# VHH binders against q9y6x5, part 370

Target 1, 379 residues: q9y6x5
Amino acid sequence: LPPKLLLVSFDGFRADYLKNYEFPHLQNFIKEGVLVEHVKNVFITKTFPNHYSIVTGLYEESHGIVANSMYDAVTKKHFSDSNDKDPFWWNEAVPIWVTNQLQENRSSAAAMWPGTDVPIHDTISSYFMNYNSSVSFEERLNNITMWLNNSNPPVTFATLYWEEPDASGHKYGPEDKENMSRVLKKIDDLIGDLVQRLKMLGLWENLNVIITSDHGMTQCSQDRLINLDSCIDHSYYTLIDLSPVAAILPKINRTEVYNKLKNCSPHMNVYLKEDIPNRFYYQHNDRIQPIILVADEGWTIVLNESSQKLGDHGYDNSLPSMHPFLAAHGPAFHKGYKHSTINIVDIYPMMCHILGLKPHPNNGTFGHTKCLLVDQWCI
Key: E = the ipSAE of ESMFold2; O = the ipSAE of OpenDDE; V2 = 0.75 times the mean of E and O plus 0.25 times the DockQ between their complexes.

## First folded at step 16 (VHH)

Design ha192 (framework vhh_8dlx_2)
Fold by ESMFold2-Fast, scan of step 16:
Structure ha192 (fold): chain B 379 residues (1-379), chain A 119 residues (1-119)
Amino acid sequence: as target 1 above (379 residues)
Amino acid sequence: EVQLVESGGGVVQPGRSLRLSCAASGFTVSSAWMSWVRQAPGKGLEWIGDIYYGGSRFYNPSLKSLVTISRDDSTNTLYLQMNSLRAEDTAIYYCAKGKDLDSIAFDIWGKGTLVTVSS
């Protein structure tokens, strides 16, 4: 029987929520599985980039999904709609569901994971749902479990994406304990529903389940705004992405735009593309703009307006507030094991190992995850 | 071209209900942070509520029991349901789009639809 894996993402689940809130269902899952306390995500710490890094094992400059809003300087195409079905944006990498379908006679299934409703290298997930945020967690779970039990060739890799706690993190901020407690309790209940459904259908004992997220969340404030209009006139540039990482496409000389921005605020760093810190691995792609502004944690870049966001992400990936966690359970994983930190790009080669797939070249290191796995040596 | 067109306004009697529509073109409403905002005569803008791309709804606490925001992703339309209308609800109602998936910087506004609550 081929090994099976279900990869679940709760968008914006900051790692330290596990220490500050109660998760009885998730804690029961962890007790009989593994927990990685911090996952160091890729820069920028945004939804589409990090979800694609999880399934490709690549930095953003390598897989091409460099932001949630992008402009390609060579083709002059714009990406600003999460339902944009143009495979152009996704074709710089091969995600695991494509590898799963092409290397072995196996199927993949997807409930809303970014990229799964797009044909990538002429291959789309065998079973998928077109992205629709109105579809309940229960309906997504029903489809995934139906496909796991009733597919030929068999579904061996499945993904499930849920938009919370990201939306509530943005609206309330991570420091709003009353509202975040209510939201996180609902997520824990969904995890309980997931486990119960898998047990009821006889899938639980033989299925590997990973629960993770793409990024964390940090507190923002009306007192921490950077007004870009006070730095530079709109006629000098095209804005590709705004906050907390602004992507600037100059309409005039690049040096002139850079000089107007470079000393405008003590709460953002201004980089010419070639000067972006090497540790970000955010330089070598045509979709990375000539000038990038990086706001300090908790600061919001605005265009002469107030910000309604009390929480945000996208900040420096070295910040613990930007880190998600990873929990896993199943025949491939140890029971009751806790690990401190892995890189988000390490998840891909680990998943390839569990599924018996040869990974495409990637930026992950299998050795970083081997202590989680029963079939590996960890002293 | 990205455009928002509000409709459904008009003269309504106090105590009645009204549903406003906001038809989107050039983008999908499920890909953006969508908001309803109103402006009463001689007043500033008042935020009514919003819906995040993931379907989470947020409301002005003063209006939460009186309004419901929804969307139909298949028809690319945003809705505002208003109940128990009062004369004080007389305003121009606007829908607004965030710049992208997770941005609340509004780059597109509709022209508005006038709601007049009078006997």
Scores: ipSAE 0.000, ipTM 0.435, lowest interface PAE 11.1, mean pLDDT 90

Design ha193 (framework vhh_8dlx_2)
Fold by ESMFold2-Fast, scan of step 16:
Structure ha193 (fold): chain B 379 residues (1-379), chain A 119 residues (1-119)
Amino acid sequence: as target 1 above (379 residues)
Amino acid sequence: EVQLVESGGGVVQPGRSLRLSCAASGFTVSSNWMSWVRQAPGKGLEWIGDIYYGGSRFYNPSLKSLVTISRDDSTNTLYLQMNSLRAEDTAIYYCAKAKDLDSIAFDIWGKGTLVTVSS
């Protein structure tokens, strides 16, 4: 029978939460599986970019989802919540569910993973749910397990996405121990429900399960605001994205806009596109704007207003606060193995290996994940 | 004493609704996988559905549109709501606790409550 993989994401699950809160169900999962303590995500450390990097193995400049809000300079199109289903935005890469359906006569299933309700290269996930945040974890899990057990051609790749702890991380901030304790306990209980459901259906022993996330979370404050309006007038630029990475499209000479911004705040780095640090791999795409502003950790860029966010992400991907973890269990994985760090782009070639798929060219390095896998040498 | 006590059974007319209760003593329902099962006269046990400790619910596909499982953690009570009752729903209804998180076996069962659906 072909190998099967379920990829689960809990949005905004900061790696350090594992050290500061109790997760009895997740710890039981890890005890008989593997844990990667830190996953170094791609820049910018936002939901859409990182979820697409997980399933393509590409940096944002290569897969084209460079932010949650985008502008394409060549086509003059704008990306927003109201048009995120336009295939144009997603067609610069081939996600793993498309590869799974096209290379092998197999099915894919998806419960809310970003991009799975969009036809990409004329291929949509065989089974999917249109994105709706009101749909319970229970309903998402019921659909995924039904599709894993009752599909022809067989579902060999399945994804499940959950919005927490990101939503609560934004609302309360990661330092609110009382509120975050309740949220994280609920997530651990949902992980317990997931494992128990797979056991009850006879799927657990033969299914590979990855539990991961797209980014972490850092504490914000009303005392750490950068007011962009104090530095430059709105008539000089179009704002494509605001915080904590601002994407600036100049309406006048780029150098004039840059000069107005470069000394605006000691808590913000201002980059011309060609000066963006190479380590970000955030330069070679028409959707990356001519000027990028990068706020320091915990600082929020605003337009002459207060911010209601007590937590945020999007910051420098070298920051441990921005890192998620990865835990995995199943026949492909060692039992009781702990690994320190991988890159988020390494997940894609590992998943292709588990499923027996030929990966599309990607930025991941299979060698980085070899020690997790029973059929590999990690010397 | 560790026990489960079902209540709320009785005679009910076809097409009506009924809610069964299961009171737990000596353990916490929210910390365990709980199930409802039934046994019609002369038949074997039929699984109705589960509620896991995280609150996720899973039902027998034949019954999913007709039943809802819930719990009240403050009163340590499990519930089974049944709608559109039919004569074939006549059975003794049991609540049960899983032996442990990794087990498909039940170690604690109630004595059952009889539901009779008749016109």
Scores: ipSAE 0.006, ipTM 0.470, lowest interface PAE 9.5, mean pLDDT 90

Design ha194 (framework vhh_8dlx_2; at its last look DockQ between E and O 0.89; V2 from the best seeds 0.79)
Fold by OpenDDE, look of step 17:
Structure ha194 (fold): chain B 379 residues (1-379), chain A 119 residues (1-119)
Amino acid sequence: as target 1 above (379 residues)
Amino acid sequence: EVQLVESGGGVVQPGRSLRLSCAASGFTVSSNWMGWVRQAPGKGLEWIGDIYYGGSRFYNPSLKSLVTISRDDSTNTLYLQMNSLRAEDTAIYYCAKGKDLDSIAFDIWGKGTLVTVSS
């Protein structure tokens, strides 16, 4: 049988949740598979960019999804979570489900993974659900497992996306032990549902399953706000993205805007596009605005408004609070193996290997994941 | 003591609805894989549906439109809502608890409750 892979994302699952909370179902999953304790994600540490990095192996500057909110100055187009269906934004890369689907006797399925409901390079997933946050996990699970089990040509690559614990992390903050305990228990139970369903269908032994996330969550506070209105008049720029990385499109001279912002707060770094640190790999794309503001961990950039978020993400990708985890199970993976760290872009070449796909040029390093795989030599 | 006790069965006319209850003791319903099965006279066991840990439910395709499984954590009770009952739905209905993820089998059963659909 051709290899099969299910990629599951629980949005905003911070890596250290595994150390601070109990996950009986997930731990059982890990016990029978592998765990990467920390995954260094891409800058900025936001949902759309990082999910696309997982499935392309590319930095944001390369795959072109550079934020959840984007603006293209040439076409005057806008991108947002409510306006993400234009292939224009996605076509700078080829996601793995497209690559998979172009192979003979293979198809792809998706339950609300970012970009999967968009024709990319004139190819859309054979099976997919339009994104709808109101759709239950049950329905998503039912569809994805049905497709994995009954499709012709067979579904060999599938994705499943769930919005928690990100939404709750924003609402309660990651340091709210009471509420987050409840939320994370639900997540663990959903993992139980997934595993149970796969076993009931006889898929478990032959299906490779990756459970991961796109980013973590840091604690925010009303006491840690950076008010841009105190530093610059809003008429002098257009805000493309706000916090914790603001994308600034100047309406006046860029240098003037920069000078007004550079000393706005000691808890915020201001970069001209050409001065963005190389380690971010966030420079070489026209969709990156002329000026970016990067708030320190736990600080929120605001426009004379109070933020209701007690948690947020999007910060420096070197921060542990921004890091997700990766767990995996299946015939391709070892049992009971733990690994310390990989880069999020490393997932793509690994998945390609598992599926027997030739990867497109990417920023991942296959060598980083070799120890997870039974067919590879690990030093 | 681990136990399941079904209730709510009885004689009902065709086209009517009925809700069965399954009271659990000795374990937590929400922490386990739970299911409903029935046995009509002279027939084998028929799977009706399941409810998993996170609340995901799956049904027999032949019965899906007519049944709903739910649970109440506060009362540790499993429910089976049946609508538009037919004579063919006459059976003993059992609630059951799954053993574990490895066995894919029910290990604990109730004694069952009889549902008779008759004019």
Scores: ipSAE 0.908, ipTM 0.961, lowest interface PAE 0.4, mean pLDDT 96
Fold by ESMFold2, look of step 17:
Structure ha194 (fold): chain B 379 residues (1-379), chain A 119 residues (1-119)
Amino acid sequence: as target 1 above (379 residues)
Amino acid sequence: EVQLVESGGGVVQPGRSLRLSCAASGFTVSSNWMGWVRQAPGKGLEWIGDIYYGGSRFYNPSLKSLVTISRDDSTNTLYLQMNSLRAEDTAIYYCAKGKDLDSIAFDIWGKGTLVTVSS
């Protein structure tokens, strides 16, 4: 009876992989649904910030997850991959699964979407898996479909997260056609598993499914290194995050640190916090450090060492290489429709509309997604 | 041209394990969803389990703890591992190929292999 939505992310799925590789299962999904060819994500184009932007509709400065590595000077707290469960970091916004399950006769379920195993505003997803990257796609799929099919009150919003093609994109680089072809074929097969399971359980006709990603991937090289140690001594700053956007907390006068860095490389932009371009929407949070360094596409900031990365992300969100796609299928969506672009923050108000939820204040524009939806007039 | 051939059946004692094979020709096992089904004497078909394109597996709840489906892509072969066999597991065992995308039905069946569990 109530509308249901499954939100799926395959981490690091660059939009133009759809043009450069074969995806029979995903293309069949798109054929009977909708495709947004490019989703403009939020700066910084990293995993935690962009996954939280999808489910809050907020820019990073507004939801408080401003990077994968963060420092809060007031509380002296550090955030990292291994230290990400403190609700302090997540409580500056309300993600859609919290809003959803507070409605009468509704539950939310999660298979490892960032933040879903954290009690945000003292509320954790009704059904969830604690994050563990060793858990197979099969087990994640089994749990999420079991919860969608067998819960009381019913699960009306569910999430599913998978680490590929991001992990392989870092390892091989997006230009390695042989390895990426194998990786992307495996991902397409997993999409086939998802769709097949939903059909076998009788969920396919009445479940809305969004398949998207948080960012893309660009090629790196040992010929494109920016050696920070050549420009400034470690003793003058604390490094909060390194590459491709470095977050610098000065230990001496901020202007002096800035002056040491501003001519370090022609392939890096150095910003005082107040000078960060307005188009990034990346200024108004205390977790954003006084100086950031933004490397040009494909350049890696290092500390007098070589880099082992062959692919990376986190760059300027205007770069097409940083953009994911969005595909969707279900009763709320048109069939066989392609749309050029949306902003990643637009996904949240669209999801709220589908679920009949009142969105919290956000940066998304519902009008940008109206053409995807059968119940809306497309101008 | 498209064929499925089961093997590995025979007479086994209760409590033992048995691994059935299904050799596929004319198509690639990993490009299809595949399944195992059995039919005991005088009874209808009983679904055992499926393996999907990406290797995700789903089983009949009554058999879940007793069976494992796997495949070997290099030999284009599907397997059914059965453990702690009982007399009621006596049946003809079939492997089957799913029809195509957007289908929940099997369309190609093997000839079956007989498993007899007897003391």
Scores: ipSAE 0.617, ipTM 0.871, lowest interface PAE 1.7, mean pLDDT 93
Fold by ESMFold2-Fast, scan of step 16:
Order: C-alpha cells, then structure tokens, then sequence
Structure ha194 (fold): chain B 379 residues (1-379), chain A 119 residues (1-119)
C-alpha cells in the first residue's frame, strides 16, 4: 500500500531550545528516529515564506511568497499574512499536496499549514481546515488523524501546523527562561499527544512523521531600535513591510530614497534590489521591492515608536538563532541517527522520495538528506 | 503510594447531570495520559474517553455529546462531567493512568465509584 507522511510544524522552534530545555516526549521520538540539529532556512526568515519553501523546495524569489506582507508591482495587489486566500500569491510554485493529488491520484489532508486553504493551480488539499488560530491542537489532531484513517482515495500526505512557540517567543523573548520553559514543556506535551494518538489508532508503526519548524527566534530590546522616521520622511516612500526586513517602494526617484537611507543606522544594511547579496537568493521576483533594509540581529526597525516585541525573526538566514531543527520517525527513516545540518529546501525532494512522487524543479539537493533514509546508501 | 481514588458516585435521577472526581497520588496527572472507563452490571468494560499529556481529549463517539473530561493540574485531579443521564448509564466508573510513553495500556486503576441512574 502507498507510503504515508505526516508533516508537523511548531512555528518558531529555535534549534538551540533542544539543548537548553528538557523534551522527554520529543527525545523518545528521536531515540527511534532521526534528528537534524540545524536546518538552514531561506531568507527572509519569516513564517509564510519558510513554510512554503518546506513544501515546494524553492527559494522565496522562486515560489513568490517573499514576505508575510507583500506588494506586487505588476498587478498592484497587496498581500496580508493571516487570511489572504487569493490564489495569485501562491501560484508561482506547486506545493507537495497538489503534486500528491494530481500525480498519484491520492488524497492530502491539512490542519492549518499555510497555503492549504487556498486553491493552487485549481487544486486545494482534499481535506483542510480554514485558518483560525483559536482552533485547539486537540481539534487539529482529531481531524488530521480521522482523515488519515477514513479517506478514499487514501490520505498519503498530511500536514499539521501549530503557532507556538513563535507567539510566546515574540511576547517574552527567547532569553526569558521562566516563561519559555513553561511554553516549551507545553509543546513537548503536545508532541506526546500526537504520538499517543497515532499509537492508539494503530498508525504509529506504518506512518512517516516529520516534526520541524520554519525559523528560530532572537532577543530584541528597547535599546536596539532603528527609527526609520529619523532617516526619511514617509511622504517619500510606501512601506510594504517593516521589520526586521523593511520593503521600501519609492514615491520619488529610487536613488534619492536610497541616498536618504544608506547612512541612517550602523545596525541596518540598505540594498538596492540588484545589490541584495546573492547568498540570500532574494532578488528575482516582482514582489521584492526596489529597496530592502536588513536590520542586524536583535535590532527592530520602527516608525518613531517603541516596539513591544521582546523576540523576533526575519533576520539573515546564516544566523544560528534563525535556524529550526528537523526530527523524523517512521519506516523510511533510520533509528537513532543524528545529522548536523540540511537546507530547508532539501526537505521537499526528500518528502517526494518517501511518497514516490516526481519532484517539480526545485532548489533542494536530495543527496543532503540521503543519510536519514533506510533505502539510501550514505557513503 | 501510587493510587487513584474516584468519588462523586451515587443515586441520580434520569435526565440529571453528575460530575465524578478522580484524585491522584504518587504521580502527576499532567505527566501521564489518563482515561475513564465504565462497567455496567453483567457487561464488559466500555471506554468513555481519554485526556493526553497536553490536554488533548478523545471520546467514545457514542458518548461524545454526553460527557466532558477535564483535569485540574494544581489539585492533581481528573474529572468526568456527565449530562442527560439514562438508566443505561448505571455502572461502576473507573479512572485509569496510562502505563508509560511506549504503551497504549493502563497500568493503574482506581477501585471505581458506583453510579446508579433510577427513577
């Protein structure tokens, strides 16, 4: 019978949390599975971009979800993060659930993963939940496991998304050990709920499960603010996205806006679109604005105001604080194997291999994940 | 001593509600998965529902609209709220603790509390 895969994301789960806190349920998962200690995500290190990179294997400039807030200069459309269901934004790539449904005539199921409540290339996940942050982990877990057990055609690819520890990481900051300890214990307990439910339903031994995240978190401070209003009057530009990567659409000549910004702060890099570092793979898309501002780690760009965020992400993807982890268990994976690093775009071709799907052209390298898989030679 | 003690049973009229309590000692309720099971006279064990580590709850579909499981982690107590009680709900009600992270079996059971629904 066809292999099955459940992909789970805990938003904002920084890799270093694994070494600084106790995770008894996650460690029990890992002891009979695999752990990738660091996943190098794509730039910018934001939720929507990285979740779409996981399921497409593409850099943001290629899949088109380049930020949580976007503007398309050609069509003049605006994108907001939480509930924008316009397929236009998602149609520059083919996510794995679409490939699964069209290539193999199998079903997909989704509990809140970004993009799964949107028809992409006229195909929506066979089973899905409209995004609503107030829906409990219990309800998401109940729906996903019911669909895995009771579908025709069978659900072979399923996704589950949870907003923590990202929300608490923003509120408390990752250095608040007291609050983060409580939040991370809750997440470990939810991992326990997931594993327990899969065992109770007889799914555990034959299901491949990946637990991962989209990015990490770094500590911010009221002492590390960049006031954009002190550099340039807002009449000179339209702000598409603010922090820590500001997307600037000039209302006057681009060079004049650039010259007003370039010496604004020693803790911010200012790039004309064509000068954005090649290593970011963040240049070749109409949704990337003419001027991009990139704050240094832990610095917040503001408009003549304080920031209440004690933690944030979106920073340079070379920073270890921005990296999540990946853990996996199931018949496709070795038992008790630890791997140091993969790229987040490598997850897609690995998942395609597990499901027997032909991947669409992508930026991942299957060779990087071979050592995780029992059917591959790891020399 | 690791033990579970149920309370709150008794005689109740049809159509009424009843809340059962299960006091745990010697272990922490929130670190384990817990369940409620009942046994009517002359019948086998019937699973009512479970509450897992993070608070996720799963119920017998035939009973889902009639029962609610909850826990109070500060008092180390598990609860079963029952509504619209029927004569067929007459049974001994047990709370139980899951064995460990590698098991789907219960290892610790209370002695049970009798609920009699009569008119």
Amino acid sequence: as target 1 above (379 residues)
Amino acid sequence: EVQLVESGGGVVQPGRSLRLSCAASGFTVSSNWMGWVRQAPGKGLEWIGDIYYGGSRFYNPSLKSLVTISRDDSTNTLYLQMNSLRAEDTAIYYCAKGKDLDSIAFDIWGKGTLVTVSS
Scores: ipSAE 0.724, ipTM 0.903, lowest interface PAE 0.9, mean pLDDT 93
ESMFold2 (binder alone), look of step 17: mean pLDDT 83; pTM 0.829

Design ha195 (framework vhh_7zox_3)
Fold by ESMFold2-Fast, scan of step 16:
Structure ha195 (fold): chain B 379 residues (1-379), chain A 119 residues (1-119)
Amino acid sequence: as target 1 above (379 residues)
Amino acid sequence: DVQLVESGGGLVQPGGSLRLSCVASGFTVSSNWMSWVRQAPGKGLEWVSDIYYGGSRFYADSVKGRFAISRDNAKNTLYLQMNRLKPEDTAVYYCAKGKDYESIAFDIAGQGTQVTVSS
């Protein structure tokens, strides 16, 4: 029987939450598995880019999902969370479910992971749910476990995505301990439900399960706003993405737009595309606009208006507040091992190893995850 | 073309209950961040409750434990069950649609429904 893997994401689960709140079900999961305390995600630290990096092992400039809002000047196409189904946006990389289906004629299953309801290189997940935020965690779990148990060829790779605690993080901010405590307790209960369901169905002992997230969350404030309208008139540019990373497409000479922006606020950095720091790996893609504005942590870029967001993400990927964690359990993983840090792009080659797949060229380093695995020597 | 029609308000004694309804047209309530907000006479808008897509529910501290937000996806209708009403709950109640999936900002589109709590 081939090895099986279930990859679970709780959107916006900041690593630091594990230190400040009690997670009895997650702690039981970790006790007999592994924990990576911090996962250094890719820039920009947004949902669609980081979810695609997890399953491709690539930086955003390489896989092409470079923001939650994108524009292609040649085709006039727009990408957003409500307009994400065009294969054009996803075809610059090959995600793991496509590789899984093509190498050994295995099946893949997906409950709402970004990209899984889109045919990519003419291949869609064997079993999938069209994205619908109204579908409960229980229904997603019921479908995934049904497909894991009742598919031919067998489902060997499955994904499950949940929108919390990201929504609550935006609404309340990560410093609201009372409200965040309630949502995080609910997530821990969902993890308990997941483990119980897998045990009842006889899947628990032979299934590899990874629980992770795409980014963290930082506290925002009405006292930390950057009004872009005070910097530059709307007639000079088209705005592709706003906050905390603004994507600017100039309507006049690029140098003139840059000169109007570059000294406008001490709380944002203004980059010509070729001057974006190399450490971001955010330069070599046509979907990255000619001028990028990067707000300092906790600062919000606005257009002559207030912001109701008390939490946000998208900031510099070196910030610990932007980092998620990774926990895993199953026959591939050690029991009771804790690791400090990996890069989010390292998850892909690790998953390929577990599944016995040959990875596509990627930016991850298998050596970074070796100590998590029972079939590897790390000393 | 987005329409929201609130109903179910009225006069009720302190300690009483009311159930508000909001019928949506031109969009799907289950795919959007939906809110109840209220405006007391001479006051600004006050947020009361949200239901996020996926089912997460949020409440203002002033109403927590007394109010319950819900939706009926088949009827494309949002509800607010209000229990143990207080004179301070007197306001015009509006339902609102969120601007996008990550934004908690909202737009009021309906006329509202008046709730009066007095003896």
Scores: ipSAE 0.000, ipTM 0.234, lowest interface PAE 14.8, mean pLDDT 89

Design ha196 (framework vhh_7zox_3)
Fold by ESMFold2-Fast, scan of step 16:
Structure ha196 (fold): chain B 379 residues (1-379), chain A 119 residues (1-119)
Amino acid sequence: as target 1 above (379 residues)
Amino acid sequence: DVQLVESGGGLVQPGGSLRLSCVASGFTVSSNWMGWVRQAPGKGLEWVSDIYYGGSRFYADSVKGRFAISRDNAKNTLYLQMNRLKPEDTAVYYCAKGKDYESIAFDIAGQGTQVTVSS
């Protein structure tokens, strides 16, 4: 009797790509489902932080994955490897697959979603693939659909992660219409393959499917570089993360480091940890460093070098260029409904509702997503 | 303790082939942007090719169709297959690691391997 949900992420899928390119398969998915045009993600607008926020409903300061590269001031551990399987980094929150497995007799399945190959609170996804970027979308899809059909106890929550269009967004930039058109057409074809596979296997009519992303992408340039080496000597600090949000651990007095950085570039903001804007919800965690540098949209922080990046993300989460979308289809969702905006942390309590799970305390608001659901009414 | 050890360079005739290897230690090759950059005599560093941690591969226009980047995750090794070599490919080739897994800003940590294309 429990409902089933498949959560799919295409990394770096900027919301306004939907307006500038044709997606025939995605549009067919949406016409019989729902579309949220903008999802306001969490700061910083990076892959690991936002993927963990989707499945926990928490701001980064609360779930502890505060960047793709981190340093914990209390334990003195470093995280800078996407294959790091130390549960320490992930244990500040309980992701939905853990809750799904611990509440009632249910299984979870995962193809490459960040954190799913790590035991979190001594619980690992019932079925999972060790992260390996060389594994095709088709192989990931084959495993997920096999596990959805052939599991005991039944798989009720499944995740599927794909690295594009993020890689191409970084390399070509979102303004390269020729290259981005080719990449996005391939993604639309993968969505078509997903739908056809689910139909062929008899899963389509009874499965809830969410297609979303973690962040967008903005255009960068060799003309928009901030050379940190021109601001401060390497002997004064340890660099924990570089661009577009630099995480600085001072080796000397914090105020001296701050004063060397404060006036170095008009295209970055320099914050002492306690002065980080409250709206970012990026302050109350030991993994957030004493000084944070935040580059303006499209500016890249470098160490006396050129950048090959024509696109990047990590910027202020109020920027529309950083926002992904959410599309969904299935028995829980209305058909042909469009909604303007939700917060990325709102996805978690919605998914808990669909699965009949009691959510852990979280920063999402169920009211923001209830208009998407057939068993709920809007205000 | 990040280390990169390049090998496979040498002297070849124009039109010849070489396969460069880069053995990585202290980090996981599949978790990072990885690339090859080169430095010709008296010139600055030139980007040649990179591979995203997600497997997408990118090439400089000067080498596209002739060079192929790959990795062996089990051996933690990056490769560059160089075909139809030209005299202008003469350079020291460096294996490069992205500063974090999504970064195209590269750290060059090895001695490099010399490639000389001449008759």
Scores: ipSAE 0.100, ipTM 0.593, lowest interface PAE 6.1, mean pLDDT 91

